# Designs tried in a protein design chat: VH-VL binders against Peptidoglycan editing factor PgeF (pgeF). Part 30

Target 1, 264 residues: Peptidoglycan editing factor PgeF (pgeF), of Synechocystis sp. (p74606)
Amino acid sequence: MTMGDDLWGWQNINGSPYLTCALLAPWPHAFFTRAFYPQLPEQLITYLDPQGKAFRVKQVHGDVTLTATEIGQTPLAPDSTHPPADGIISDAPHQGVWVASADCTPVLIGDLIGKRVAAIHAGWRGTKARIVPKTIDKFLALGSELKDLRVALGPAIAGEVYQVDPWVALEVGQSVQAVQKLATEEQQWDHLSTMVNPPVLPDAEPEKYRLDVRRINQLQLLELGFAQEQIAVAPHCTFQMEELFFSYRRTHTKEVQWSGIVSY
Key: E = the ipSAE of ESMFold2; O = the ipSAE of OpenDDE; V2 = 0.75 times the mean of E and O plus 0.25 times the DockQ between their complexes.

## First folded at step 11 (VH-VL; framework fv_canakinumab)

Design k4 (from g2 with heavy chain G101A; at its last look DockQ between E and O 0.87; V2 from the best seeds 0.00; counts 0 for: pae E 3.8 > 2)
Fold by OpenDDE, look of step 11:
Structure k4 (fold): chain C 264 residues (1-264), chain A 122 residues (1-122), chain B 107 residues (1-107)
Amino acid sequence: as target 1 above (264 residues)
Amino acid sequence: QVQLVESGGGVVQPGRSLRLSCAASGFTFSSYGMNWVRQAPGKGLEWVAIIWYDGSEKYYADSVKGRFTISRDNSKNTLYLQMNGLRAEDTAVYYCARDRAWSEDTDYFDIWGQGTLVTVSS
Amino acid sequence: EIVLTQSPDFQSVTPKEKVTITCRASQSIGSYLHWYQQKPDQSPKLLIKYASQSISGVPSRFSGSGSGTDFTLTINSLEAEDAAAYYCHQSYSLPLTFGPGTKVDIK
């Protein structure tokens, strides 16, 4: 059973819609839509927490997650005013952590007890590199307990329309430990395509596959010991919902929507 | 020294095929997206194709889509352009250019090769 | 596609004079506009990145400005060696596109 539409709701600011998740209700948070472009986290934070400070990074499709403190201590990325990373964890109250995405999976995390929050940019490369599990490990190292974490996987390109090369599908699929342990690639393909809500499916185009990156992230979380009830996966597709979301696969432009969560 | 060197140009008849190569040196080739840009004699610059640093994505100008194929071999630090069904209008100097974008993106071209001339004529 | 236009197409300038080249985008591209210089029988060379950021090794007499749809390349005090074609380029959207170019000659 997947946590579906009942967990996801639409809010609006001055008629502009943004998405929230019930699992993250304790924290001000938003998966903003294209209606908020070109506003940046520094502006968007005011809608969530007027006292909040916005944190963001230069996203590089990697597996590095920085704390808010570490952001100030990490060298800047080339041609950027931010350090390179793809995840941020708060370490004080009133910190809004943000990631930008079009088709890539934005992940927001809240700790019910420790009160740390996180924003993660999980494209297929970051997912392959297990950025979400690595971020969870960092939570644990900082004193959080797995049972207290709530994870929301936001709007992203849906598996049904995300066409990739076979090697991409397989490599991302192999980031799931249960898949990697299978002896042959054939077994791996079979597992990835026949499990419940399969993350990999054939495509109508020869030698292409469809990849569900959110499903892969969900599987990675489940392998860590997360309960189904701790994870929410948005049913919204950035590619198909043109009126609400930007999609690089659709338009190949640089527009992005921002996803953020604010700590107490 | 960072360098790109194109090769494979020449004179071919319409409908024929040609394969260009671009040899990279002086930098980590596998970390950069790569582009082909062409310039017809006495004309401006025209973007032809781009390939991601890991080869996962390829995009083409409409003028060459379906006829040209961009590829790369990171183990050989080489970029390729397979050109099929060549037309007179494909006549140009072909440059390979390094893209400074991060991963799934495009940005400015900071390094250019010397170019290789492709002439399509009957 | 995003169409870039340039003005003027051609300019003949006396040395030490100021040169201004404009580039206009058919839609907003933020600061994802870059300038290249191409001297005769040479490859293009990156001149300015992201509308106004300088490039190492490029003389300070070259500068760029603008955002959105209107951009300007300025050569403050033209040198003889600056005779070249200048192209703007957008990286905001695929397909990547160039302006038609501006040829600068020395009187």
Scores: ipSAE 0.758, ipTM 0.888, lowest interface PAE 0.7, mean pLDDT 95
Fold by ESMFold2, look of step 11:
Structure k4 (fold): chain C 264 residues (1-264), chain A 122 residues (1-122), chain B 107 residues (1-107)
Amino acid sequence: as target 1 above (264 residues)
Amino acid sequence: QVQLVESGGGVVQPGRSLRLSCAASGFTFSSYGMNWVRQAPGKGLEWVAIIWYDGSEKYYADSVKGRFTISRDNSKNTLYLQMNGLRAEDTAVYYCARDRAWSEDTDYFDIWGQGTLVTVSS
Amino acid sequence: EIVLTQSPDFQSVTPKEKVTITCRASQSIGSYLHWYQQKPDQSPKLLIKYASQSISGVPSRFSGSGSGTDFTLTINSLEAEDAAAYYCHQSYSLPLTFGPGTKVDIK
């Protein structure tokens, strides 16, 4: 497959656009846009697999990924009809796994050989807690091989507009092992700010930084041993592309878009 | 017993500053988002500011932006409101209110303090 | 900013009668609307969350309904202790806002 934006294709259903990723072509999947609001995964899955059953969780910005079976075995979150988690792995055919986002990174994963798929909600807290590596560990424990996995990091708030406090930028950056191993915070800041495609950018406001959460997740995957061609990173910014995406940072409202992938 | 207790109110002249505190007890303070809400004499409730459970995000009503600063010290189970450039229209009872646990967003306020009166008069 | 309005501003009601209070939002807020009771010289107390969900320790005579833009708080069979101001509050969007309040008195 080709590099960069060539991996990402716009599709259309009844005038409503959504994204697909070439790395995930074997699986029905979508990064839906705001145009599909207020449809929920139980309705959206019919566009991907009319036989499919939708699975979702109450996202809590944590580091827990559940299998579809474990969802039925996990106590519900307070005030919710879903258990708390931020990732889902399929464990049977025709299971659609779904995450909601409005700036946080939706991550879709497929196993070319092992038949499992996953959806992960990776905000800065989940990224700091390494939800994506932990989900990869769960794939491996279930019998997957790293070389067979394909990962797509979907539309999210872009680093060039994602202002955060210094401690947020540093602690998320420390989730990258190469950064964590450096002896001083000054060395850690320098590394995060000067590497190629740096995940931490300066901000004009004193005592603020800008953080590229997708880039941090990409770095975590590369450190696990993924080849670059196994990882696709969407260039789309939910904050800047108002016509296509909801953004919590932009409006502070509850609307979300859904991303999902279906096992076969 | 779950409790919130505000302090630091008083009578001040316009343009001066006050610092309010809210002491929390009987629950894990660091798990909850916190709000300040005020009520002018004889008037309704007005939301002032919110801070998330870990201090990562802070938001303000337009009427106080640039003058008030919300903060928290989770090691001391204390919420703060630094009020600078006080005006007559800031005269109110100030309540601290507990938001929902582990909320990185806004929700209902299930526990309220008794309030502390701030009077701004020349 | 989402504006909440309440109707009526004031009600004087005989004991045991049904009280209804309406809250209207300037845009759809789903079910992110909550109700509070404030008795004279007291802090507010949560009555109803998410438009219609009950709160432990709140008498069953209090109920809520609605979604989107129109919401109702109902007190079935008003008691003397229910004399208070009632506020709606939206948590859908920042800045957070309250309705102006409805005072309920006992005739």
Scores: ipSAE 0.405, ipTM 0.763, lowest interface PAE 3.8, mean pLDDT 93
ESMFold2 (binder alone), look of step 11: mean pLDDT 92; pTM 0.950

Design k5 (from g2 with heavy chain S103T; at its last look DockQ between E and O 0.91; V2 from the best seeds 0.00; counts 0 for: pae E 2.9 > 2)
Fold by OpenDDE, look of step 11:
Structure k5 (fold): chain C 264 residues (1-264), chain A 122 residues (1-122), chain B 107 residues (1-107)
Amino acid sequence: as target 1 above (264 residues)
Amino acid sequence: QVQLVESGGGVVQPGRSLRLSCAASGFTFSSYGMNWVRQAPGKGLEWVAIIWYDGSEKYYADSVKGRFTISRDNSKNTLYLQMNGLRAEDTAVYYCARDRGWTEDTDYFDIWGQGTLVTVSS
Amino acid sequence: EIVLTQSPDFQSVTPKEKVTITCRASQSIGSYLHWYQQKPDQSPKLLIKYASQSISGVPSRFSGSGSGTDFTLTINSLEAEDAAAYYCHQSYSLPLTFGPGTKVDIK
């Protein structure tokens, strides 16, 4: 059973819609839409927490997650005013952590007890590198408990329309431990394509596959011991919902929407 | 020294095929997206194709889509352009250029090869 | 596609004079506009990145400005060696596109 539409709701600011998740209700948060472009986190934070400070990083499709404190201590990425990373964890109250995405999966996390929050950019490369599990490990190292974490996987390109090369599908699929343990690639393909809500499906185009990156992230979380009820997966597709979201696969432009969550 | 060297150009008849190569040296080739850019005699620059650093994505100008194929062999530090169904309008100097975009992105071209001339004529 | 236009197409300039080249985008591209210099029988050379950022090894007399749709390349005090074609390039959207170029000659 997947946590469906009942967990997801639309809000608006001055008529501009943004998406929220009930699992993250304790924290001001938003999966913003294209309607807020070109506003940056420094502006968007004011809608969530007027006292909040916005944190963002130079996203590089890697597996590094930095705390807000570490952001100030990490060398900047080339040609950027931010350090390179793809995840951010708060470490004080009134910190808004943000990631930008078009088709990639934005992940927001809240800790009910520890009160730390996180934003993660999980494209297929970051997902392959298990950025979400690694971020969870960092939560645990900082004193959080798995049972207290709530995870929302936001709008992203849906598996049904995300066409990738076979090697991409397989490598991302192999980031799931249960898949990696299978002896042959054939077994791995079979598992990835026949499980409930399969993350990999064949495509009408020869030698292409469809990849559900959000499903892979969900599987990774489940393997860590997360309960289904701790994870919400947005049904929204950035590619198909043109009126609400940017999609690089659709338009090949640099427009992105921002996803953020603010700590207490 | 960072360097790109194109090869494979020549004179071919319309409808024929040609394969260009670009040899990279002096940098970690596998870390950069690569582009082909061409310039017809006496004309401006025209972007032809891009390939991501790991070959996961390829994109083409409409003028060459379906006819040209960009590829790379990171183990050989080489970029390729397979050109099929060549037309007179494909006549140009073809440059390979290193992209400074990060991962799944494209930005400025900071390193260019010397170019290789492709002439399509009957 | 994003169409880039340049003005002027051609300019003949006396040495030590100021040269201004404009590039206009058909839609906003933020700062994802780059300038290249191409001297006769040579490959293009990166001159300015992200509208206004300088490139190592490029003389300080070259500068860029602008954002959104309107951009300018300025050569403060033209040198004889600056005779070349200059191209703007956008990386905001695929397909990547170049301006038609501006040819600068020395009087």
Scores: ipSAE 0.823, ipTM 0.912, lowest interface PAE 0.6, mean pLDDT 95
Fold by ESMFold2, look of step 11:
Structure k5 (fold): chain C 264 residues (1-264), chain A 122 residues (1-122), chain B 107 residues (1-107)
Amino acid sequence: as target 1 above (264 residues)
Amino acid sequence: QVQLVESGGGVVQPGRSLRLSCAASGFTFSSYGMNWVRQAPGKGLEWVAIIWYDGSEKYYADSVKGRFTISRDNSKNTLYLQMNGLRAEDTAVYYCARDRGWTEDTDYFDIWGQGTLVTVSS
Amino acid sequence: EIVLTQSPDFQSVTPKEKVTITCRASQSIGSYLHWYQQKPDQSPKLLIKYASQSISGVPSRFSGSGSGTDFTLTINSLEAEDAAAYYCHQSYSLPLTFGPGTKVDIK
């Protein structure tokens, strides 16, 4: 998409590139690239806010979002120094909230008025479980208003290369309420495949589909009442842009990049 | 108590097929990835295949790709290995193992079965 | 594919003495290295996870160290029941791989 290309800017620290989004300009934030590996959020936050404290979770591909306070009150995941969740909302100034990704969608959110920020890890499982809408509901419960939120969907595996089984494509597609309400699976497939900017694409291999998880998350946000101007979708593919990003689908290794946003 | 029990091993001729089963008990089977690991007589351990907790992803060692299929039935707490086109080199004790990795992640194997012997010979 | 090598292939050790086994990875695997014990005619059992973390029910004489490419399993006072093969295993990358094993016998 041409509209919105101006929203994404490459930045540089000591020769290492990272990405920012104009919708999130009020907040220090970054979608870091592989060039920052093996740095962790506790170090990366110093590039954004030297006073900031980094918050992160043990991502489990679920639908839970915790506040920064709740992280300190939630039991740790097995074999981890962090509690299980896939999203974080700030609840005080100078809190950096962070997610790791290597194909799954990193989502950064800012509240222009309430000053709260969030980071969400949205893979296909979390997207099926509607982690982004559930996180928006949590913003609203904390006093935010929908019109004040700005959402950036960062670099992820692109739909044109993300091969999945049919049940994955259909079940993730059904997380869009307009799709779920259709009477038959045939109608659901048709809608998902023929709508403008379709989230489901054909695959050359029989009984396989390609799934655009960022597009599904965008559709979920539009159904909640977001205006298009409140949502930015990165065009960058972690699988195809190997010089810039790690991709689990490409290498099946543990390396990740981090994305974060800091409250003030 | 937590237990894994393999079955279905035996003596077969080259080119034939076998299906191994691994019965799980004492834990929530559908929460864990599962692996097959084999050990040829007098040799070390060789990883064969993994399946994610929900069956969404399956991966194989190069030595068995195209011939072996890992699967699971979470309603029966059972892991399977369908072995086609068996070769002498496939002769081994086959173990199933519970992966402690979180979803779409690989980690250590904390519970192993006792193994089932597959012998491929004329 | 990540190749793991182990040294030595074999040790014969007097009871109460220290056993040291090394595992080397062909590329960095962080701390995603685990150790297993396999006694004769038995299935493998987990001894050490994440290079150095203990497992409930495993005697404290077993310890691990290392990160990146170089890892060590130590048995600080060998007992008779520790006669076994010992394998390292990397869970960092598919395909998953094991070291070739180190056999430890009692003198």
Scores: ipSAE 0.519, ipTM 0.806, lowest interface PAE 2.9, mean pLDDT 93
ESMFold2 (binder alone), look of step 11: mean pLDDT 93; pTM 0.956

Design k6 (from g2 with heavy chain D110Y; at its last look DockQ between E and O 0.74; V2 from the best seeds 0.00; counts 0 for: pae E 9.0 > 2)
Fold by ESMFold2, look of step 11:
Structure k6 (fold): chain C 264 residues (1-264), chain A 122 residues (1-122), chain B 107 residues (1-107)
Amino acid sequence: as target 1 above (264 residues)
Amino acid sequence: QVQLVESGGGVVQPGRSLRLSCAASGFTFSSYGMNWVRQAPGKGLEWVAIIWYDGSEKYYADSVKGRFTISRDNSKNTLYLQMNGLRAEDTAVYYCARDRGWSEDTDYFYIWGQGTLVTVSS
Amino acid sequence: EIVLTQSPDFQSVTPKEKVTITCRASQSIGSYLHWYQQKPDQSPKLLIKYASQSISGVPSRFSGSGSGTDFTLTINSLEAEDAAAYYCHQSYSLPLTFGPGTKVDIK
């Protein structure tokens, strides 16, 4: 696989592979594989920072990102051990922020100067709601500069195999501002299907489309002013690479892999 | 009072169509996934179809795929099952069942309707 | 597809005696197994969620145990009102499946 291989490295712990990204080299981080199931972030963080504290949320496919402090201050629903959110930003050293996935995009972010890190769970619903741009806005509000951020979009279901209904493809596509500005749906479809590396592809089934959610998130970041060199997109497909990843679309089972990054 | 009420059952000939409705009340319908489950006379429970809280994902048992369509109208608090190409083996009591709420995976069925009988006979 | 089997198919039991019903999954499903009671001409009623967790309003004589592939529903002291069919249900993966049922009758 040529796309992204120069930024993406396989690592190994006792025969279990996990993935790292060169853009995030300053921070201990990992996109873990299925081989680490059923280990949780509280155990997994010891591979990255034995003194670190793991932070998690109850992922709800929404657009909310919490700081580690806000997690501790958020009232919990009955029978929940974690507050609802889909992103976490660190606010002190030695904090590991974690998301689970099985086809949705795990996004890890580091701030080279401000030292903050984030993890985001970006499925099609969160992508439609622009969780990644909203998290970037939160970095900026905390004093970060856009030029100092590095973003890695991890293993997820690839667009070439991600069949969706037309309304899903269109509404997620409309989360790209250049698409939203177009006056008609016909213009929006044309734009989404004709740009370089289009995020929307036709499907063999006549009333279905294929959607590249990682590509949409990449487009959202570029529109915010990120340089391409600040963004890494994993070429790995959780659906197609069954030996390495769980995929909800493939098996409809509840197993997940974890991705995390630790602040310094 | 949380309640699900099915309707639209009846006697039809093979090859015909029926549309079942499930009216929900007493809870925020748009926050919950919904299922259809059927039970042939004297037989056990058989899952038929599921639809996500927002209608974005739909899945079917192999025995009905291509013939049945699950749908919902959240503005009317109503779940539907469009049944086309009915066969004798589709004869059953059809229940709607509420899945776990918003932000939770598909899970156990706490709330069930009373069922509506569909009889397919020539 | 995950196949659930139940044993026994039928039990006739004297009141106040213990009833045990087993459910076996064709592969590990963790604790994503639930139990339902269905009385004649009624819709199913949830008894136990997640293998062993209680449901508000369900009598304490009902309990569940197990994980992985082997699960048990227990009625510690059968009451006359407990005559019913009992079904296990896995929520681990699609398609969702039920066990074939166990009918419990009063002697």
Scores: ipSAE 0.012, ipTM 0.594, lowest interface PAE 9.0, mean pLDDT 90
Fold by OpenDDE, look of step 11:
Structure k6 (fold): chain C 264 residues (1-264), chain A 122 residues (1-122), chain B 107 residues (1-107)
Amino acid sequence: as target 1 above (264 residues)
Amino acid sequence: QVQLVESGGGVVQPGRSLRLSCAASGFTFSSYGMNWVRQAPGKGLEWVAIIWYDGSEKYYADSVKGRFTISRDNSKNTLYLQMNGLRAEDTAVYYCARDRGWSEDTDYFYIWGQGTLVTVSS
Amino acid sequence: EIVLTQSPDFQSVTPKEKVTITCRASQSIGSYLHWYQQKPDQSPKLLIKYASQSISGVPSRFSGSGSGTDFTLTINSLEAEDAAAYYCHQSYSLPLTFGPGTKVDIK
């Protein structure tokens, strides 16, 4: 029922831990920890695939996913060496695709048959904009089949500690189609707060709510027809596990950890 | 032309309230984080508060937490600073300053207004 | 918070001479250090971004260097119009902080 600790394991490089997911076992992949800061994907790729080429984008909290090929064809973001996007899909072997995050949800995807992999940065804004479903659509357009995809939602800020304004919680919640179809906001709030593993809960602080962004992404995937067994959600909280992860909500600093997956 | 114009400054007694406004023009206001920065007479610059482009996040300097509220109305291209419980040490020229671009990340202050003077005295 | 310090506090310089201002951060901030110029009765103006990147419209005599904790603003040949206060600023973490400033006067 819950895809918890049994799917997630810790690996080690020279005493530095990183997290892997059993659903993505066919592919070299890693949810790296703060121990690897300030290394960049170009360096980190060597730990996963010595022959691999690293791909990353200028993350802008949007809903755009680019293929590795498109990255080379897309204009660069202002004052950046990378094009603006929040998702990357591989299109050849030995391509490592990477996203950076602190509290935002890093998503890694592997296609068992098509062999394409993806990395997605899914903060609440990207989640609201349905970046993961849109990336899945791109997989399908490229010839993948839904049944062959495996999705891992990595370490992120847990719902129990992610305080947001009511309008943020509602707007992100409304990104779930079943919620959006409800006639009133009251019904929407009720649904979001009473379903199994509710993505939205009240907070002790007045006029604040707790938001589980990973749960919203999971719900979006389920609505697309994913089986629960195709989706793994990390139980790790970037805010609470300060020894392992950076958290912007905790420290408001620029440090991030990288998550990557390599195609073969 | 990109422009920020502050208003609302004046002389007030300690404990009183004042609301500053910053009118933006020449750029897509809703795409940028906005800041307030103040400067006491003859002193350096002090960051006061920031608000995200969509208003989803607000952060304050410790010196003003609980007393000041930053807000924005993107439909009016206006940034606000509600200042309550004003103190003598709040006396300063208050600048609104625009971030480089839109993001959850803080950035440098690319555009500055002319500032508006707030004087708190008995 | 990240504390920025500057040196010197004040500098009186003859025109055409080289001016060097240093900024030190209490902890590493990478390249998230920016420089501003403020002339009397004017708003601050961005001079250098991310330690060493030039700003359009800023004279080439202004340059920045450094990373981590130590940064330098250089005016390679001071002009009379360069009399101003100069501030470093970090955007690495909240709260955002400024250096105390360096006042540059013309002899």
Scores: ipSAE 0.654, ipTM 0.858, lowest interface PAE 0.8, mean pLDDT 95
ESMFold2 (binder alone), look of step 11: mean pLDDT 93; pTM 0.948

